# VH-VL binders against q9veu6r1to197: the designs that were tried, part 5

Target 1, 197 residues: q9veu6r1to197
Amino acid sequence: MYGMLYESVQHYVQEEYGVDIWRKVCHIIDCKHNSFKTHQIYPDKLMPDIAEALSACTGESFDFCMNFFGRCFVRFFSNFGYDKMIRSTGRYFCDFLQSIDNIHLIMRFTYPKMKSPSMQLTNMDDNGAVILYRSSRTGMSKYLIGQMTEVAREFYGLEIKAYVIESQNDISGGTAGPIKLTDGPLTVIVKYRLDFD

## First folded at step 4 (VH-VL; framework fv_socazolimab)

Design pa16
Fold by ESMFold2-Fast, scan of step 4:
Structure pa16 (fold): chain C 197 residues (1-197), chain A 120 residues (1-120), chain B 109 residues (1-109)
Amino acid sequence: as target 1 above (197 residues)
Amino acid sequence: EVQLVESGAEVKKPGSSVKVSCKASGGTFSSYAISWVRQAPGQGLEWMGGIIPIFGTANYAQKFQGRVTITADESTSTAYMELSSLRSEDTAVYYCARDLYESYYGMDVWGQGTTVTVSS
Amino acid sequence: QSALTQPASVSGSLGQSVTISCTGSSSDVGSYNYVSWYQQHPGKAPNLMIYEVSKRSGVSNRFSGSKSGNTASLTISGLQAEDEADYYCSSYTSSSTVVFGGGTKLTVL
C-alpha cells in the first residue's frame, strides 16, 4: 500500500489516542518507519498489523480499528484536494457509489502501483444500496466500511449503517496480512449492504 | 455510447501553433483521463500527454514539455491540445483518446484523428 | 528508438497462434501492471485489446496477455484474416507518463 494510507493512520492515531499509544504500536510491530512517505510503497500486511497492535493497546476490536483507519483516510485524503473529485461525482451518495472505480482510476494517475478494489452498485432503493466488492487484499472489509461511512457523513450529510452480507476469501485478523488461499491470483469478493438513515 | 469528435484538418507554417479540439458526447467526461497521441506518416504511436479534467492539471511526455499544452473545459466536455513552434516533423495525425474506467492510459475510446500538416 | 521493444513483424497461418513480445525496463513494464495492447488497421484509429497486462477490452478470448519481469506478451490464438494489423504495446512509467512500443506488423498467411 502507498504511504499516504499509513500517514493518515499515524496522524489520527496520534490525535485520537496520543503519541505514546502510537509509539507503543510501533514498538509492538517493530516498525522501523519514523515517518511514511506519501508515494512510497509499504507492505500490505502493515495495515492489519497496526490494527492488531492498536486493538491490544486500546481494548477496541480489530474490526473497530480497521473501520477507524478507513474513516481517517477519508479525512486525510481531503487535505490533498481530492474532495473536489468526490463532490464532482454528483449530488447524491449513490452517484459516488456508481463512480468509485473512476475515482480509483484517477488515484492510479498519482499512485501507479495501486491495486485498487473494484466496486459495483448492484441494487439501489430509497432505503439503501448493495455493493459488490472485488479485491486482491484480505482483511480490508471494515476499512472499506469506514471509508464509505466517512464519505457519506462528510460529503453528503448522510448517516449510513454498512455491513457485510456475504464474503468469500476474506480472512479476518491483523497479523496474517494478505493471504493466498489458492494457487494463483486471490480474489476477495464481499457484498455490502448500506442502509441510509 | 461515448464518442470523441476531433476538429478538422490543419495546414500550418513552420514556427506557428496549432490547437486541436476533442469534444466528448454520450457519457461522463470529468473523471476520465483524456490522452493525446500522435502518429507521423508510416510511423508508430507517440504519447504526448494527458489530462484528468477534474484535476485540471496535465502530464506531458518529456519530448513535448515546453511546447505542448493540454487543457479541458468541463462545461463543454471538450479537451484541447495546443502545440507550438511547429516543425515539419510535427506533421502527423493527432488522436485524442479517453482512458478506460479501470486502467490508467488504457485508451478505450478514440477520436477519428486530426491531420496536421506543417509545410512552407 | 521506442522506449519499449517489439519485433518489427511476425507472421502466422490461419488457425495458428502467435506471440508478440514487449520489453521495457524496471521503470515501466517491470514495475507496473499497466501494460496495454492496441490493434490498428490501416487508416483507422487504434483499438484497445488488452489492459492491465491481461484484461480483455471486450475482445475475443483468442487474445490474451501476460507479463514476466520486464517483458509483456500478447498471444493471439486461432488466427483469423481480420487479425492482420499493426499491434502496439504501451506502459505506464515511474514519471507518470505513457510510452509505446515501436509496433509489430502481423501478417496472416
Scores: ipSAE 0.000, ipTM 0.448, lowest interface PAE 16.3, mean pLDDT 79

Design pa17
Fold by ESMFold2-Fast, scan of step 4:
Structure pa17 (fold): chain C 197 residues (1-197), chain A 119 residues (1-119), chain B 109 residues (1-109)
Amino acid sequence: as target 1 above (197 residues)
Amino acid sequence: EVQLVESGAEVKKPGSSVKVSCKASGGTFSSYAISWVRQAPGQGLEWMGGIIPIFGTANYAQKFQGRVTITADESTSTAYMELSSLRSEDTAVYYCAREYSGYYGMDVWGQGTTVTVSS
Amino acid sequence: QSALTQPASVSGSLGQSVTISCTGSSSDVGDYNLVSWYQQHPGKAPNLMIYEVSKRSGVSNRFSGSKSGNTASLTISGLQAEDEADYYCSSYTSSYTVVFGGGTKLTVL
């Protein structure tokens, strides 16, 4: 994964839990990085390692930490001025959901090694939406829920409840599992329900 | 309409440094990557490096690593390229160019700055 | 040497079609759909013609781009005198750098 993802995690862990907790996390994972480089590639296992260490330090679950990291990424983007990209998709949250594949394509400009997921809005009603998510990585379901929740809150003033309806070839769901690439392109398939409050 | 305006031509002696500026006007500066591309007389295009102003992070072509420094000042919407230890083979036109992240191509170019290295 | 290989020159007659190739490796052209094509007239800055392999940057529909494996191609149909120029391809790499091809001089006969 690119250093920008880890950069966002470090920033908001330090902001929410303090510098001392971040130092403890670094000690647990035996990481000597004082900072992350935005464009440098770091091991994918680093993300779940940080989540497990933060869980140990705070008493929060692994799933909560992964969700938090997803929210951190959106906050990082918003705080540093990339919010105009998200707003350009349209006025409503469902406009964003219809355009999210374009957002991932735009992100590849900065991070050409990013294995971007594919996302499709499949259903919409007055009370919510259903999205179909395809990825080459396992274990990212809670991170994605965090990202969607924070986009809805920050850019659209909308509180949503996001949850997995069904999944194929994914190992997330409350069990700490490795983030790894599958044997085929976009073979992890997850269907999410987004309930609008 | 976005426009990039580069600083004027420079004549430098071998061993000195040159710093070229690129000022953006008529649009957003922070959401664009700014690249520096040079072209020696009668030669092709050569990418030197680029910067994403909002992150302050620069990346360089291996050939120029250690000799080039690319910076950006968001308050003045200006990017800079400084090349040190100049040699005669650094004589070239130096372009700045922007990429809006949605295009993945350099859609707006500066007019070019001629740098001549001679004794 | 350039990381991307282009023929040094190509030529075509008015009204005909010409294709310019750009060959790289899996770590640039092959793995990414981030190939751009630039047109440069003598003494001028380059002009973006094609981005993301096949998308036109406000240019005539006579210009088209494609990719197969590690080779991208620019095709110009209905050649006109003003098409005579140097053409450069570029691609993003796995290390977030940009590489250019060596350039192709197009002569319109």
Scores: ipSAE 0.007, ipTM 0.464, lowest interface PAE 14.1, mean pLDDT 78

Design pa18
Fold by ESMFold2-Fast, scan of step 4:
Structure pa18 (fold): chain C 197 residues (1-197), chain A 120 residues (1-120), chain B 109 residues (1-109)
Amino acid sequence: as target 1 above (197 residues)
Amino acid sequence: EVQLVESGAEVKKPGSSVKVSCKASGGTFSSYAISWVRQAPGQGLEWMGGIIPIFGTANYAQKFQGRVTITADESTSTAYMELSSLRSEDTAVYYCARELWESYYGMDVWGQGTTVTVSS
Amino acid sequence: QSALTQPASVSGSLGQSVTISCTGSSSDVGDYNLVSWYQQHPGKAPNLMIYEVSKRSGVSNRFSGSKSGNTASLTISGLQAEDEADYYCSSYTSSSTVVFGGGTKLTVL
């Protein structure tokens, strides 16, 4: 994954949990990086390694940490002033959801080496939405939930609750293995529910 | 689908600077790496640097560090390369190139090239 | 200057196969699967043939790429006259930069 994802994690872990916790996380994963370079590609396993280490240090679940990292990315991205892509989808959160399959930047930063991840709005009513996610990577579904939650909050002032209602071939819902790319067609399928305020 | 159009040929004096533009049309600009690659007459390809516009920072080859500045203007979908303290050895064709979505710095779309001649 | 080593020239006969090597170090070709191959005809911009070591960029299946250790290879089978060109390899590096090979002139006999 690109170093920008890890920069966002380092920044917000230090802000939320303090520098001592970040140093402990680095010690656990044997991280030699003083800082991450925005354009450098780092091993995909580093993201779940950081989540496991932070989970051990804080008592939060692995899924909570991955969700937190997704939120961190959106906050970090917003601080750069590069939020035009999200805002260009329309005035309302539902416009963003209708255009979610065109949000290539989010998928690129999360999955720069994935084949063809897709995300589509399948259903929407006054109380919420259902999104179908397809990917060749396992273990990233909670990271995407974090991104969706923070987009709604930051850009639309909307508080949503997002969760996995069904998954196939994914290691999510409280269990997580290493992020793994497949050589074949998309095989991981995750169905999300977004409950609106 | 995506096309890159570079600015016209330049003739410059030693010690001056040159700024070449590269305008993208027909596709996504902000999330793709844009590289600048030059080729001196009869010589090979030389990577100067690149930028991913959304990140706002550029990476440069060591040889050009301090002499080259690469920028991007997302509002006009235009990338720029400025090279200062020009020498006769800087005479070359300068290309801009855009990466494939999945291939970090695999450059699938190229500009036509801008000839820069440095002579007195 | 070139950071990756390619033979200056390679030749083959119509219908035969030819292989062009590209040798670097662990900090570029060895550690990353981000090797690209470009074809350049005289007076033209380069054209991407292969990316990520072995993926074809819309080109004929006569072109294939591979890697072993610090050496990447481009193989062209069923050589045709239009394959005569200069070929360049490139690789991502541990410094987040790109380096090119010196180029190989392919002559089709």
Scores: ipSAE 0.005, ipTM 0.520, lowest interface PAE 12.7, mean pLDDT 79

Design pb13
Fold by ESMFold2-Fast, scan of step 4:
Structure pb13 (fold): chain C 197 residues (1-197), chain A 121 residues (1-121), chain B 109 residues (1-109)
Amino acid sequence: as target 1 above (197 residues)
Amino acid sequence: EVQLVESGAEVKKPGSSVKVSCKASGGTFSDYAISWVRQAPGQGLEWMGGIIPIFGTAKYAQKFQGRVTITADESTSTAYMELSSLRSEDTAVYYCAREGLDYEYYGMDVWGQGTTVTVSS
Amino acid sequence: QSALTQPASVSGSLGQSVTISCTGSSSDVGSYNWVSWYQQHPGKAPNLMIYEVSKRSGVSNRFSGSKSGNTASLTISGLQAEDEADYYCSSYTKSSTVVFGGGTKLTVL
C-alpha cells in the first residue's frame, strides 16, 4: 500500500490515542521511522500488523481498529484536495457510490502502483444500498466499511450502518455466503449492505 | 534488469561472525523488502529474516533471533546480514532476495547468486 | 523442521500433470493469500513461479496455484523435461515473518 494510507493512520492514532500509544505501536511492530513517504509502497501486511498492535495497546478489537483506519484515511485524504472530487460526484451518497470505480481510476493515475478494489452499486432504495466488492486483498472488509461510513458522515451528513451479507474467499468478513465464483478462486468477493438512518 | 550481487565465499571458525553483503545493480531497494534465506548442503530453504529499508525495520525468524542482524544502506543500495556465534550447522549458501515486483507483491522475484559460508575447525 | 509440509518427491510423465501440496496452519497458509512457489534447478538460486497463491510471475500458464483451508497447491500441466527441479512453497505468518516448506523433488519421466 502507499505511504499516504500509513500517514493517515499515524496522524489519527496520535490524535485519538496520543503519541505514547503510537510509540508503543511502533515498538511492537519494530518501526524505526518517524514518518511515511506519501508515494512510496509499503507491504500490505503492515496495515493489519498496525491494527493488531493498536488492538493490544488499547483493548479495542482488531475489526474496530481496521474500521478506524478506514475512517482515518477519508479524513486524511481530503488534505490532498480529493474532497472536491468526492463532492463533485453528486448531491446524494448514492451518487458517490455509483462513482467509486471512477474515483479509484483517477487515484490510480496519481498512484500508479495502487492495487484498487472494484466496487459496484448493485441495489439502492430510500433505506439503503448494496455494494459488491472485488479485490485481490483479504482482510480489508472492515477498512472498507470505515471508509464508507466516514464518507457518508463527512460529506453527506448521513449515518450509515454497514455490514457484510455475503462473502467468498475473504477471512475478514467472518461470513460464509452463497456468492457464486465469478472472477477466479482467489478473487475476494464481498457483498455489503449499507443501511441509511 | 535489476540484479542482486552478493559478496564472495567465506571460510570461518566456530564462534566467529560473518557479514554478507547484497548490492542492487541497476536499481534500488526503496520500494521493497530484502530477505535473507539460507540453504545448507542438500537441505531446503530457510528464511532468516528481512528488512524494510524505508523503515529500517528488520524481522527475524525465532531460530536466529539474537544471533542475526540485518541492515540496509539505501544510499548505496546495499543490504547486510551478519550472523554471530557461528556453528558447523551454519555451513550453507546464503541468499538475499527482494520481496516484491514493480508493485511490491509478496514474492521474492529477484535473488542474489548466493554466498557460500563454510564453518569448520 | 520446516513449518510447511510438502511431499518429499513427486513424479510424472512428459505431457501429464502433477500437483504438489503445501500444508500449514491458520497462522500462515490459512490466514492470508500470501503463498508463493519457487522452482530451483541444481546449483542455481530459486526462481519465483507463483505469488499471492495463484498469480504467475511471468511463467507459463501450465503453472497454476490454488488454496483450500490450510493447504496450498501448485499444479504443473503439460510436463516438460525442464520442469524437473525442486519446488518450495512459502507463506507469510501472522508475525510478519516468512516460512518455507521442506521442498519437493519433481522427476519428469
Scores: ipSAE 0.000, ipTM 0.450, lowest interface PAE 14.6, mean pLDDT 79

Design pb14
Fold by ESMFold2-Fast, scan of step 4:
Structure pb14 (fold): chain C 197 residues (1-197), chain A 120 residues (1-120), chain B 109 residues (1-109)
Amino acid sequence: as target 1 above (197 residues)
Amino acid sequence: EVQLVESGAEVKKPGSSVKVSCKASGGTFSDYAISWVRQAPGQGLEWMGGIIPIFGTAKYAQKFQGRVTITADESTSTAYMELSSLRSEDTAVYYCARESYDWSYGMDVWGQGTTVTVSS
Amino acid sequence: QSALTQPASVSGSLGQSVTISCTGSSSDVGSYNYVSWYQQHPGKAPNLMIYEVSKRSGVSNRFSGSKSGNTASLTISGLQAEDEADYYCSSYTSSRTVVFGGGTKLTVL
């Protein structure tokens, strides 16, 4: 993943839990990075490793930490000057959902090596939506839920309930367990329901 | 190679406004953010604000909030900085500078500078 | 008053090494952003020399950057006459802005 994702995690872990907790997290995972460079690629496994270490330091579950990191990314993205991109998709949250693949196209302009998940809005009604997600990464379900929840809340004033309906090849070790990252031939497919109230 | 070409020197009276342009020569603004930095005679560098042209998102330093407006026209690859309510202490060289969309990376290409003199 | 603190001047003899400090706070020079260093010769626009520890293409290996806590440093080894210039540090802030140091005039004796 690009260092911007890790910058968002570092920034908000330090803000919410303090610099000493971040240093302890770095020590636990043997992190050799004093800080992350936005446009450099870091191992995908680093994200769940940080979540496991933060879980150990705070007593929060692994799933909570991954969800928190997803929310942190949206806050960081908004505060870092990319918030207009989200606002430009339309007035309603469903407009954003329809435009997610276009957002990934714009992101690739700045981050050309980004392994973007593919998102397809499959069903929509007045009370919610169903999204089909495709990625090469396992164990990112709670991170995605965090992102969707924060976008809805921050940009649309909407509280949503997001959950997994169905998944293929999305392997996780539970709340504090290991995550198995996939290689290129294996595609993770997850179907999410987003309830709008 | 991309160059940033700024508009010519300006002489303005106190209370007026000035609008400086910065045009990308040999490229576009699509991949970059543009910052405006000024330098008064014999003084240091002072960041005024910046814009991400493809998003139209502008950010301003607290000192200039309410007096500065930064805009961009992607069709002409030109960024603008307008400073209003000019005072003698606004006499400075005004630079535009390019940076990646991550403003923490640093400003790697600079315009030649536009001298703005505020005098009666 | 600048947001980042630099010494007003520093001097060294040909072949000597000098270090210029840049001190901020946890909201700017802290662990979650990098510091940039700019060289400015009289009458010219600034030139980006270093971002954190990464040199801009064409910059001499004599220039190096470092950071510890809230303080960043630019070290110039083997001083040459052409190094005589003003040096500025800058940092991104938690408020999505950029701040500069007050600048350091380097005199090569």
Scores: ipSAE 0.000, ipTM 0.440, lowest interface PAE 17.4, mean pLDDT 78

Design pb15
Fold by ESMFold2-Fast, scan of step 4:
Structure pb15 (fold): chain C 197 residues (1-197), chain A 120 residues (1-120), chain B 109 residues (1-109)
Amino acid sequence: as target 1 above (197 residues)
Amino acid sequence: EVQLVESGAEVKKPGSSVKVSCKASGGTFSDYAISWVRQAPGQGLEWMGGIIPIFGTAKYAQKFQGRVTITADESTSTAYMELSSLRSEDTAVYYCARELDYSDYGMDVWGQGTTVTVSS
Amino acid sequence: QSALTQPASVSGSLGQSVTISCTGSSSDVGSYNYVSWYQQHPGKAPNLMIYEVSKRSGVSNRFSGSKSGNTASLTISGLQAEDEADYYCSSYTHSSTVVFGGGTKLTVL
């Protein structure tokens, strides 16, 4: 993954939990990085490793930490000048959901080595939406929930409830053993419900 | 049915500048990244840089840093490439091209090309 | 940046298969699956054939792409007269730039 994702995590972990907690996280994962470079590629496994370490330091679950990291990414975009992309999709949250594949295309121009998930709006009604997510990476499903929740809140003033209604080939939790991320041929498929109330 | 239409041929003197336009139609202009690629007579393709219109941010190949400026005007769905301090070796066909309109890499729609000749 | 390495020319007979190689480094072709192949006929703009190493852009299934280490390959099976063209590979680089190969002229005999 790009260093920008890790920059956002480091920044907001330090802001929310303090520099001592971040220092402990780095010690647990044996992190040699004083800072992350926005356009440098880091191991995909680093993201769930940080989540496991933060979970151990805070008592929060792995899924909670991954959700938090997803929210951090959106805040990082907003606070550090990358918010124009999201605002360009339209006036309503449903406009964002309909254009989300194009958002990933735009991101890849800046971050061409990013393996973006495929996201498809499969159903929408007055009360919510169903999103179909496809990715080569495992363990990222709760990160996506964090991203969707923060976009809805920050840009559209919506408090949504997002949850997994079906998943294939994904890994969640991650406290039961080593978490392995792979860009292999096995595709992770997740269906999300986004309730707009 | 996305199309990119480039401005007409230019003949320029050494030391001058040229600005080529690329007008998009048939899709949302902001949803694409637009790249500029040139081809000198009998030579291969050379990437000069690109822009994401909704951000207004451009990236340039190292060789062209300081001489090329790529901009976009969302109100007219037009991208521009301006090359300064022209030399005879800048004689080439200049193409604009769009990235794919979903989560895959590649330039799937190309302009027709603009011939720029740098001579006496 | 230096261009990716392609053979200057390849040739094949009607109905034969031909393969064009594209060799880069670990900072482009070798590290990432972001290799594209373009076909260019004389006087025309390039046309995207293959993207992300092996995905077709709506072209005939006679065209296929692959990669091993630092070398990507375009294979054209069942050669037809209209396949005669210049072929270019490209890849994204570590520095978020695009680099093209030098191009290969395919002659169909």
Scores: ipSAE 0.000, ipTM 0.465, lowest interface PAE 14.7, mean pLDDT 78

Design pb16
Fold by ESMFold2-Fast, scan of step 4:
Structure pb16 (fold): chain C 197 residues (1-197), chain A 119 residues (1-119), chain B 109 residues (1-109)
Amino acid sequence: as target 1 above (197 residues)
Amino acid sequence: EVQLVESGAEVKKPGSSVKVSCKASGGTFSSYAISWVRQAPGQGLEWMGGIIPIFGTAKYAQKFQGRVTITADESTSTAYMELSSLRSEDTAVYYCAREWDSEYGMDVWGQGTTVTVSS
Amino acid sequence: QSALTQPASVSGSLGQSVTISCTGSSSDVGSYNDVSWYQQHPGKAPNLMIYEVSKRSGVSNRFSGSKSGNTASLTISGLQAEDEADYYCSSYTSSSTVVFGGGTKLTVL
């Protein structure tokens, strides 16, 4: 993953839990970096490793930590003025959900090493939406929930509750039934419900 | 299911330009990127550039800088590739291909348009 | 460097396995896990077989992808007559462009 994701995690872990907790996390994972470079690629395993270490230090679950990291990324974007891309998708949260794949395509030209999950808005009703998520990475589905939750709150004034309806091949919690698609065994597929405030 | 249908074969003179079209059907045109890839007779695949139709954002390979222009018209679900200052070396089959973010590859291809440049 | 480096040809017997390599540099294959593999039969458009190390839906389990350092590999097991084709790898570059390998002609003996 790009260093920007890890940079956001370091910043907000220190903000929320303090410098001493971040230092303990670094010792557990044997991290030698004082800071992460925004455009440098780091091992994908590093993100789950940080979540496991933070979980051990705080008593929070792995899923909670991954969700927190997703929220951290959006806060990082917002606080550092890189929120125009999100705002450009439209006035409503559902405009953003419908445009996520297009945002990822734009990001590909700027960050060609970035692996982005596919997200499809499949249903919409008065009380919420259903999203179909596909990714080659395992364990990242709660990170995506954190990102969606923070985008809804920060840019659209919505408080949402996101949860897994079905999942296939995901190693994080919330395996709630099978998705019988013909994708290969390495493809993580998750169906989410987003309940709107 | 998404299909890409390209315009018909062209025969052009050196120094002219050619504009090939690629019409998408069976899916939401704005939900993917379109790349252009060419193949000269007996040669390999060569990426020319691509566009994200919904945003009009195009990216070009260095070799084609200044000679290629890629555009899209969302109202007709059609992408275009225009190549100018044609040379005999531009004789090739020109493909358009769809790219999903989640696939990291070009999963649906047009049938190819043969462009022959001869005097 | 120009295109990604592939062997010009490989051959194998029915039922055997073959591996096709794709070697780049740290600015393409070595930096990216998103090497894609395409199969092309004569007179036809390319067909996406592998994206990254993940197999495309509907592609036979006989096809698999891997990557180590600056070299990606496509392995075809249980070789069949219909596998005879040209195979191309592709990768994103540090310049945010796409580059293809030179192609490998697979002959099934």
Scores: ipSAE 0.000, ipTM 0.486, lowest interface PAE 13.0, mean pLDDT 78

